# Designs tried in a protein design chat: VH-VL binders against Protein LST7 (LST7). Part 14

Target 1, 242 residues: Protein LST7 (LST7), of Saccharomyces cerevisiae (p53237)
Amino acid sequence: MSSTVISLAHFCDKHGPRIISVTQSAEKGTLGEELLVPDYPTESYCESCLLQFPEESTRSMRCFIEDVPFITTQYSSIRYQLLNSIIKRAFSEETMIYDNMPFIFFDDLRGLNLVIGFKLYDENARGNERRYCFILTVDSRSHDDSMKMLSEHWNFIIGGFDKMIAYIKNIHKSEFLGKNKTVENNLETLNNNAFIGSYLRANKSKFGRNLVSLTDDKFLFVRIHKWNSFLLHTVMNENKLP
Key: E = the ipSAE of ESMFold2; O = the ipSAE of OpenDDE; V2 = 0.75 times the mean of E and O plus 0.25 times the DockQ between their complexes.

## First folded at step 2 (VH-VL)

Design N19 (framework fv_anetumab)
Fold by ESMFold2-Fast, scan of step 2:
Structure N19 (fold): chain C 242 residues (1-242), chain A 119 residues (1-119), chain B 111 residues (1-111)
Amino acid sequence: as target 1 above (242 residues)
Amino acid sequence: QVELVQSGAEVKKPGESLKISCKGSGYSFTSYWIGWVRQAPGKGLEWMGIIYPHDSDTRYSPSFQGQVTISADKSISTAYLQWSSLKASDTAMYYCARVEYTYDWFDPWGQGTLVTVSS
Amino acid sequence: DIALTQPASVSGSPGQSITISCTGTSSDVGGYNYVSWYQQHPGKAPKLMIYEVSNRPSGVSNRFSGSKSGNTASLTISGLQAEDEADYYCSSYTTSSTPVVFGGGTKLTVL
C-alpha cells in the first residue's frame, strides 16, 4: 500500500533542514500522540522550528473526512528517518529559488517527492529570509504509479499549494506592514527617548520567528492541517475508486 | 582552507583563572556552532558544550554547567572556554571543533590545548 | 555520563576486515541517524571518518564504512593497513540528558 503524506519543512539557521509538520491519514481510532517519537526531540528544535497550535501544549491535531482520520504532528514516528532524509535532499537542491516552482525527485529509498519552496521575510533570520517548502511524498516502489497519480492530480495539487502559500504570504505581508505602522505610530507618540529605546529592544527577538509569529495567525497550523487533510483525502480516494 | 587554531599549552595552579581560545578561519564563523570537548589523560572524549557565535546561544553538558563558561567574539572569529577557579581535576586536553547544525558532527577539530593544573 | 558501549580493543592483520560496534538505546543510536565516528592517533586531534551513520567526508578512504541495526552502529574497516592503528570513538545525538554522547573508545591494533 502506497503511503502519501504532506510535510511542511523549513531551513533553520541553527539546525538546518527541519520538519515543522507532517499530515497523514491513519486508521480509525489512531491518536496523534501515537505518531510522535517516544522521546520528543525538542532539544534539536528552536522556536522557528516548532509546530504551534493555538493552545501551546497541543502537539497534534486530528480531523475526520468521510470517516477517515487525518493527523498532523511535528513529525511522524513511523516515517521520522525517511522524512528527515527527504527534507535534507530537498533543501540541498542548489538551483531551488523558493519561488513556488515545483520540482520532483525520486529514488528507491525516498519514493516520489514533489517539492514547492517559498520564502518569508524575517529581520531576525540570516539574510532576512525564512525558507520553507511543502513536500508531497508518495512512498511507493512504483515510480510509474506514483507519477501517474501525481500527473492525474497535478493541477489540483499545485493549485492547492499555490493558494495556501499565497494565503501565508498575504497574511505575512499584512503583519509586516501592520508592525511597521505600529512602530511608526509608537515612535511618533513616545516623547521619552529611554521609553522608545526600551520598547524597541523589548520587541526584538534574538532568534528567527516561527510561522505563527510571522503571520500573526494563531490558527495558521489549524488551517494548514485542514487543507493538507483535504488534499490528501481527494488524491487518495480518487485513486482508490474504480 | 577551513581551519581551527587553538591557543598554546597552559600550566596553572589550583584556584587560578584561565581563558583558552579557538580561532576559526577559511569559513563564515557565525554560520557554524563551535563545540568544546575534553579528554582527560588516558581517557575518552567528553562533550562540554557548544556555542553559536552569531547570537552567542550557548548550551552545556550537565556535567560542565556552572564549572566553565563558553563565549565567542565574532568580530575576531574566536571562541573561548574559561574557568574562574581551576582544580587539579581540570587537567586535560581541550579540543574545539566546528559543528554545522547544533549536535550533528564535529569537523574540523582544533589541534587541542593541554591544560595542566598542579601545585 | 553514561557513554555509548564500545569494545575496549580490537585487532586484525594487514589486509583483513574488522568491525567496531557502538551500542546505545532508542534515545540515541536507535532513535536517530546522527551517528558519527572519529579516528584519533596518539598525540593528535580526532578526525571525522563517518557522519550520519554511513556517510564519508571528502578525503576519507572507502575502506571505511558505517552502518546501523537497531540500537547498534558499526564501523567497518576493510583492507586493514598499519596506518589504521588508532583509537576510534563513536558519537550520537541523544535526548536522554545531554544532546551529544561519545562512546568509551576502541583501541585498534594492527598486528
Scores: ipSAE 0.015, ipTM 0.553, lowest interface PAE 7.0, mean pLDDT 81

Design N20 (framework fv_anetumab)
Fold by ESMFold2-Fast, scan of step 2:
Structure N20 (fold): chain C 242 residues (1-242), chain A 119 residues (1-119), chain B 111 residues (1-111)
Amino acid sequence: as target 1 above (242 residues)
Amino acid sequence: QVELVQSGAEVKKPGESLKISCKGSGYSFTTYWIGWVRQAPGKGLEWMGIIYPKDSDTRYSPSFQGQVTISADKSISTAYLQWSSLKASDTAMYYCARHVFEYNPFDYWGQGTLVTVSS
Amino acid sequence: DIALTQPASVSGSPGQSITISCTGTSSDIGGYNYVSWYQQHPGKAPKLMIYDVSNRPSGVSNRFSGSKSGNTASLTISGLQAEDEADYYCSSYTDSSTLVVFGGGTKLTVL
């Protein structure tokens, strides 16, 4: 099922719905660079939209599962218009409550899409919340075949996304509590309101608006890449014709 | 409670300067774009430009670049549209509107400011 | 500005359905799914009716629907009512330096 992809997207306060990462299978020998959007420099990404690997110059990640390459990039050159259409539809859905509740939509343009939304606290964001979703896209005009695959793997897919989201929320909570404790301890020693204000402003700047900054996990996108690759590999293999 | 309140109607002569305002309330002003849209009497809507108040990133329509200045003062949640020298052809209704993101859509609109430029 | 093409006027009777077209190019409507529709009553500011081709803001009647085929977007109003009489404008993102382009507007008359 090379037509199945997993996207991680968010609602950017400046740019609206934006893709953070796309994980997809490829033909053996495909380089990650081939899936990058041509002439799309990293400096054109705002901080909250950035796919950030531990090495700053890294723009793609690839792994092999049973001789099949899986590649994660910020955008997919071969699916750019499709995925942009999908994420804008997903974030515009009235029933999206960002509480791990899945919803599904299908049309001839966008294929079958399973969307699971979640929120993270960010005092620097609009409404003090960052909105995210994982989207599993089956880019097939066969509604019946797509629904069969989704139904057969439902518990595995939903369980997998729930575990990943739970991990993200847990490490975010740990980071948030750690920052608050540090601020409280330091405020106890300050006797000047200007110093307190400056300290709080400086400490707030430590909370970046991207997922790595919100979780303090520089390997977060490596984990997401490996997890999404495994999910795609599992659903692809179980649905191959004999 | 999202509201955009524009300054009152203006009657000016050619060559005069003018600055009109658009004050946002009921939302986080710095995290939404503010756009300006012109409507000449009996004519359609023309996009003039947008500003992101948090960083003052400003984009102009080629038709209006160099003819007007868009600015914002985030301390008072107010965006501005300014002319250094008005022309009779500037006579129009001017709307400010909140822009959800860079290019789509305008979700809340101000009531409009009528600018009349005549001798 | 390069404007999107709309019919100058359309008309219908109460209870009928009408459709307003908005035609552009591959640089706007054909290339992107960022099409909006606005309703403007005389003397009033425009109101957002449809965004991203087919999505309705909360509070907008389900009698209003949007669609797109190739370089043409369409606004359909079913069960036409007297209150629908207004000017309707389409807009689209464009990959030109303008960013946003509007249609010329369509005057809807409810007979």
Scores: ipSAE 0.223, ipTM 0.578, lowest interface PAE 2.7, mean pLDDT 82

Design N21 (framework fv_anetumab)
Fold by ESMFold2-Fast, scan of step 2:
Structure N21 (fold): chain C 242 residues (1-242), chain A 119 residues (1-119), chain B 111 residues (1-111)
Amino acid sequence: as target 1 above (242 residues)
Amino acid sequence: QVELVQSGAEVKKPGESLKISCKGSGYSFTSYWIGWVRQAPGKGLEWMGIIYPSDSDTRYSPSFQGQVTISADKSISTAYLQWSSLKASDTAMYYCASEVYDYSLFDYWGQGTLVTVSS
Amino acid sequence: DIALTQPASVSGSPGQSITISCTGTSSDVGGYNYVSWYQQHPGKAPKLMIYEVSKRPSGVSNRFSGSKSGNTASLTISGLQAEDEADYYCSSYTSSSTYVVFGGGTKLTVL
């Protein structure tokens, strides 16, 4: 039994490691609702953890690439417990410093996982940072087959995640600086870290912010859905993983 | 301020090669996709392709794949559109445009390069 | 390339409102909220008027508005003025034709 998925996860100040979204290929008739955990544990998620599409009642997105359906949901019922185990392992990695450097781990339970961590500034977060990662999970019996796929598509996969992360960081920076032009002008004359810290403490809110709020991009998760779907389609179409 | 400046008009014969340019300034050239859009005389806009200059990742419209080459030189903030052998049907205005929000938004456009191919 | 469907022409009098439609499929206009509208005056490069279905860039008049229902996006121009006379193109992200597809264009005549 084999499948490949891409997760976006973060470290929540209240809940610890949490999945924000899972993108996967599906069978022809699969509805997004079928991939959600029955009796969704809303208590396990706060505002900063939520997958938000522009229509707030929408909990899944589906597209077709060459007649193959791809679905993004908050979490996958098929892999809920496994993905929770994977993200806890990823965020416990002592060498991960959230600088876009990839790392890989494999075990019989969790399969092959490629993790790329990054962080964004958030004045409402502890330490003023949100920690995120993208995880490509290849759930295959064969370590060798999984590594072969990863190595053959390494530049494509890493380049893809780097571009998405760069996009997120760029629009986040634009949103942050756009809120106060005086702050932007003064950053040219002062140490950025010291100045930004002092300014944002004066305006600190007690509420955690989600990625849509941090970027002011209501379509951010639509972009992530499309990007992850394209990446999955490309690696699956060019490699016969079972 | 952000600006895209394209090379001047070209008059060519069928079978000749051509390379036109688009120079970006006033923004981080390597951080955004840059695309090419074709407009034949009296016709509408046709998307040709895009390139991400930081790593030269290039995506083509199926109609233009194999017909043209898109490239970029990040050291001089310039993108290129190239033909190995022009046809009369290549006569068109060619625009470059920056694509800040991935696949669907061209927020800055070059002035256009008119390419005329005739015998 | 398959283009999105727009009417070839629309017309209106000064002060009136006009609407231009842009129809695609579930793999472009209907599937994503990445519809943009461009204004092109003769001999000029296109200018972005609307992006992400309904958002306006800085400097674009609030007389221009965008919306979408199912597979059809619409550009509405209220308080029509002489300088609005131009060609208008929609575009959408697409999952089928490698990212971007444009509409065939609509010529707006201000009577």
Scores: ipSAE 0.005, ipTM 0.405, lowest interface PAE 17.1, mean pLDDT 78

Design N22 (framework fv_anetumab)
Fold by ESMFold2-Fast, scan of step 2:
Structure N22 (fold): chain C 242 residues (1-242), chain A 119 residues (1-119), chain B 111 residues (1-111)
Amino acid sequence: as target 1 above (242 residues)
Amino acid sequence: QVELVQSGAEVKKPGESLKISCKGSGYSFTSYWIGWVRQAPGKGLEWMGIIYPGDSDTRYSPSFQGQVTISADKSISTAYLQWSSLKASDTAMYYCATPTYEWYYFDYWGQGTLVTVSS
Amino acid sequence: DIALTQPASVSGSPGQSITISCTGTSSDVGGYNYVSWYQQHPGKAPKLMIYDVSKRPSGVSNRFSGSKSGNTASLTISGLQAEDEADYYCSSYAGSNTLVVFGGGTKLTVL
């Protein structure tokens, strides 16, 4: 049986390629904490790297689809080393221009990987952009079986990621436009002085660095967890006939 | 434009302490790593270590761990390389440099600080 | 000290191509795709010519190219020009303990 996971990763200004979240199916009764690396290095992750659920102490999320558990964590103890290798390979890809175009790579160690990159505006980031990708990893002994699964579900997989990315970009654009409109309105009512400069700097800083801050959607990672879980369930389940 | 300006040449005796500086300008100082590279007279380049000024996260090459201290003061956009007790073998050109992307390579370099340690 | 092996010198005539090798182990050059090349003119700071094995920074001539096979990375300079005469250093990521290592350097003479 092929094992399949979905990762959300980004290029951190400080740390380089980093995993934000990993979504996978689990055996019934598995706790999310069992999928975390025991020596989890908190100092290796800054705010922009965080998997942020609405309750900030929460490190994992679990849902059930047809009695199958799906778990999202920032780390996976089972695949930590492999996933780090995969994301470094993905972000070193010369043809990745972060435009929602999928690309595929495979090798004997990293399996079959489908990567879709996208970027968001962030005034606080180098080059004023944040770079992200979704990665579907099929960890299988058979390359042919992995490609067959990918080709059979291609439109569903690509459509799913495109819809997730479109949502993220749209809500990010709404947040960005909301900030710009508020600043413009405030400038129309204030006298031009040194305070305006300070006000603009403070408000620009409020964009923050993580995806929740960039979208102003505190449930964003809950949505991503559910979307990725549904995608994995559909791809892995052959008996979903109405 | 990105600019790294290093402190002037130093002449010291063995056993003396020294702190040289590297001032960044034209970019967000706290958003990029700054590294130090040594070049002894007539010799090649040696990677010493790197610091992220935003939170002072510092990494050293094993060859330089315990031999030098790397630090940064983000209020004045300045990184430092410091010795508690200089040796004649510390005679070298010292470069600071910063990467556009990953800290494994540097695309912007300071002009260098020559440190001479002799009796 | 010197972790990566480069030839001490190479030479060529204007218009020719030359290649400089950089040999490490499976723990640096062979294990990662994070090889860079620097050019250094006398009395000047190094200039990045190649990063990530084969990528060129903005402003670097397309006459410079990089490649890797196994434990050996190579810098190739085509259409040699007088201004290419310099020292060339390779560098590689070498794991979480060692971090980054340099080669011993190669002096390029344009005859």
Scores: ipSAE 0.006, ipTM 0.472, lowest interface PAE 13.2, mean pLDDT 81

Design N23 (framework fv_anetumab; at its last look DockQ between E and O 0.37; V2 from the best seeds 0.00; counts 0 for: pae E 2.8 > 2)
Fold by ESMFold2, look of step 3:
Structure N23 (fold): chain C 242 residues (1-242), chain A 118 residues (1-118), chain B 111 residues (1-111)
Amino acid sequence: as target 1 above (242 residues)
Amino acid sequence: QVELVQSGAEVKKPGESLKISCKGSGYSFTSYWIGWVRQAPGKGLEWMGIIYPGDSDTRYSPSFQGQVTISADKSISTAYLQWSSLKASDTAMYYCARLEWEYPFDYWGQGTLVTVSS
Amino acid sequence: DIALTQPASVSGSPGQSITISCTGTSSDVGGYNYVSWYQQHPGKAPKLMIYEVSKRPSGVSNRFSGSKSGNTASLTISGLQAEDEADYYCSSYTSSSTLVVFGGGTKLTVL
């Protein structure tokens, strides 16, 4: 038996590395209700850190694939400390350069972790960029078994993350270009003067923004939940229980 | 040019109150943590607490909780460290420093020497 | 212990290389790559010399380098010079996102 988790995390300007969502499975044939966290305090969360579903009070999401429940939450008492340790390491690795190139790290405490980082442009962020990653965590008692599972699923997992990242980047770019078309036309006229361009960039305020806002897609985290559930289910089927 | 400028040295008696300041300039003051670090004479650095001036989110080291008050006035880009009743053991150099998660305490104030004696 | 352990003092002759150790746990130094090093001359504020284990801020000499192995981080100063005589502190984040811990400090004497 093995445990596999997919996390989405970002580097918050205020909080540093933070989990946005975690997707995991419960036992086949159950409802997985112990993994659902109906309410938790959010006053300490900034806008960029929150997991946001279309229904305002919803903090968890569940779906079923072949009678296996898959749950996505932001706060999980079962895995919270471990996942926080994982993302702190992931964002601090020298190989985290946000180029969609995957990297791996492993230790006895945190298991085997496959990480892909990406960036989104945002003038409201420090440095005009927001940094994210998807992480597949394999928590197995055997290093050899974890490496074997990862090797067998490498192209599938990487391809799956690449597709979701491409989707997020494309709708973010589409919303950015659409939102700024009139500004770009005005900048063409005004940017004959370098001082005007400097003035416009210097006056951008800094604050956190949610991925839902960056993409204008209130179902974004529902899509991420469903996609990550699909990836986990596929990996679990190919990782047969001996 | 990022600068943190602290208020001048203080000579106080036990039981007096004190509020020292740290003014930040050359960066977005409300978008970074400011931390306070104590260094008793001949001793090492000791982290006291941090504040995020944008929303006044304040966190204290357990050994300083209830001993001092950390605050900020974002309208004048200034953070404060405050005692309601000084003790002789509060004699130390006090530094403010800007905190960034990736390279914490990248800019330091010049320090404020506080001397508490009868 | 929640404190980072450094030797109380270290000495070296001009031109030599010296290494200062900083030992923590898997919950700080060993678990993450967020170790920093600070240099403090007498009467002066500390100065950040190394961040993220091995990265050097702009304006810091390449004679200063950082590394770690397991739960121990190291600051190495090559080509030791008289002005390197100072106190050196390591720091790391703990398991909390808002807590920083300092080492006890190391006095470097240039003989």
Scores: ipSAE 0.477, ipTM 0.758, lowest interface PAE 2.8, mean pLDDT 82
Fold by ESMFold2-Fast, scan of step 2:
Structure N23 (fold): chain C 242 residues (1-242), chain A 118 residues (1-118), chain B 111 residues (1-111)
Amino acid sequence: as target 1 above (242 residues)
Amino acid sequence: QVELVQSGAEVKKPGESLKISCKGSGYSFTSYWIGWVRQAPGKGLEWMGIIYPGDSDTRYSPSFQGQVTISADKSISTAYLQWSSLKASDTAMYYCARLEWEYPFDYWGQGTLVTVSS
Amino acid sequence: DIALTQPASVSGSPGQSITISCTGTSSDVGGYNYVSWYQQHPGKAPKLMIYEVSKRPSGVSNRFSGSKSGNTASLTISGLQAEDEADYYCSSYTSSSTLVVFGGGTKLTVL
């Protein structure tokens, strides 16, 4: 059932390529025991790497689409090492230029991987940018079967990721503009140039921010979960791999 | 300008303890890993371990796990490599180097020569 | 110790091009595009010459270039000069517990 997964990953200043979330289908009955998500090593993840749901203690999100369960977690216990291998390769590919252009790589170990990269501004990040990608992984021994599935659903898959990335960029831009207006209003109220300079510097966070902080959308990962689940459902329901 | 400055050469006897240092300047010390690399006389480079000073996360190579202790004091931007009991086989040049993430080594200290004679 | 294989020595004449190989496995060189090359002159610390297979840090001569094919990465030095005489080490990210592996080093002699 979980032959096809969608990962959201980023390039962490401390850890390099890191998984933020993995969305996959599960077999009926699996979710009752949380079999897909053992306790992950929290000490190996920094603030900017964390999957953050509205309730801070929540570690996974679940939904059902036509009685098929879909789950999003920080990582998949079933595929943790494989996905880490995939994302580390993806971020070092020459074709990773963070412009929403898809690229593909395949090998017998990692299967077929469709990667779409994008970036967001973050003054707390090294180089003032956060680098992200979505990866659709088809874990199949048949390159031809995997490519057939991708080609048959190409416009749907690429269109889906483009819409999600556009949403993320738009709400990030809105957050940036909103904070800029708030800062301008505060500066006008204070009416002191020396204080303004100190105020702006003092109110910077020292740490890289996660996607919720960058977008000011506490439901962002809920939206991503639902979008990725729908995409997987459509692809998997119309094209069952052997 | 990024600079890593290491402590001076050491001459020790087997069984003695030793702590050598690596002081970083010209960058945010807590935002980069520091690694330790050993080079025995006439031999190649062996990484020993790395530390992230911001949270003291420390990783050791299997060959050096339990043989040395890596630590850092972020208040003075200094990383340390320590032996509780030196062996003659510890005679080597020891380098510290900065890593952007867990890879690559982009800036290197000048090295600390440690000689352990019986 | 070392996991990556380099030739012990290589030589060339001034103005020639030489290539140094670095062979690993699918868990390091073959699996990832995180290969670095370091130059070490006698009595000095190593200097980063190439990272991410083919990228040069600021201040490194464009005579130095890197490439990779399968499990083998290569450092090429064109227009060989006397000051290029040094030891060269490759390193790679690895998926194993070591995180980083080094090659055994190659002594370049300028004839």
Scores: ipSAE 0.598, ipTM 0.796, lowest interface PAE 1.6, mean pLDDT 83
Fold by OpenDDE, look of step 3:
Structure N23 (fold): chain C 242 residues (1-242), chain A 118 residues (1-118), chain B 111 residues (1-111)
Amino acid sequence: as target 1 above (242 residues)
Amino acid sequence: QVELVQSGAEVKKPGESLKISCKGSGYSFTSYWIGWVRQAPGKGLEWMGIIYPGDSDTRYSPSFQGQVTISADKSISTAYLQWSSLKASDTAMYYCARLEWEYPFDYWGQGTLVTVSS
Amino acid sequence: DIALTQPASVSGSPGQSITISCTGTSSDVGGYNYVSWYQQHPGKAPKLMIYEVSKRPSGVSNRFSGSKSGNTASLTISGLQAEDEADYYCSSYTSSSTLVVFGGGTKLTVL
């Protein structure tokens, strides 16, 4: 069976394209224990890359929907290299727009990928922007089947991602305005502007910040997990790809 | 303007220690990797390692692991490459370069020639 | 780990187009998407000419272009000029403990 996963990725100032989280489903009736401890360790973590759950010792999150386990981790049970390749391609695409405009790409190696990018203003980041994307990956060799599935669930999937992105943007805005009252009128403009390819980099000290810090929502990744799980369950339950 | 300025040429004997420097300016020194590249006379480029001055995260090429030490002093925007005991085979031009993910080694120092001879 | 192989030398006449190949042996497809090309004149530091397979930094001539097919990246120089005579190196990121790898370099001679 073709596996469908949802990833949250960001462009790290230090590490480049990196996975923040991957939500996956396991076999119905199982506990999905194999997904809780990924086999693909990484040696490169920074503050910006952190998947942070409310409990500091928690590295993964699991829930069940209709006896199907859904697990979110820093890594994928799918070939980690494949997922990394997908993310790298996503962030290298010139056509990527960080205004919730989806773009799709397919190839024999990476399957079908739906990418929605967004950015958050942060003066402590290079270019004063943090770049993120959600990626729906259908690990299938069938372009037609994958596209059919995507088409049949297009509004639902896009709507789901839009809601998540909107939530993140809103709470980030609130956090930002709480700290920087003088920038209230320009924040939306800053967040909606296309990424300028040329990094006019000020000679300022920059440092990493993760999404929990940027939004001041310690439950953010729990919410993302729940949303992703719901999306995956709905899509997979209604259309199983061979 | 981004600039990397390296220390001057060195002439050493085998067994001596050496530390060469690379000073960055015109950008946030702590938010970019600095890499070292060796080029032996008439040979190609060899990646040695990189350091992230912001947290001193250091990565080495397997070929250079344990052979050299890469460090940085972020207070003066300077990266270092050092040897505890030089060999004749260490004779080469050494470049420092700024590393960005999208623009790997987009800015280079002028190079430091190290000559090790008896 | 990615190993990159380049021809030792290529030559062309002024006005011609030449291509330098860079073939990788690694199965790391993701890393291979980030191929860069550097130009180095004698006694000078290398200069970034191409990044991400086909993108040109600001200030680099449009005579330089990059492409990739399969496991082979290519640098093409059109309208060859005397000033193009230099060594050219390809590089790529790796997913292993080695983050960067260079090709062996290609000497371009303008006849």
Scores: ipSAE 0.464, ipTM 0.785, lowest interface PAE 1.3, mean pLDDT 85
ESMFold2 (binder alone), look of step 3: mean pLDDT 91; pTM 0.927

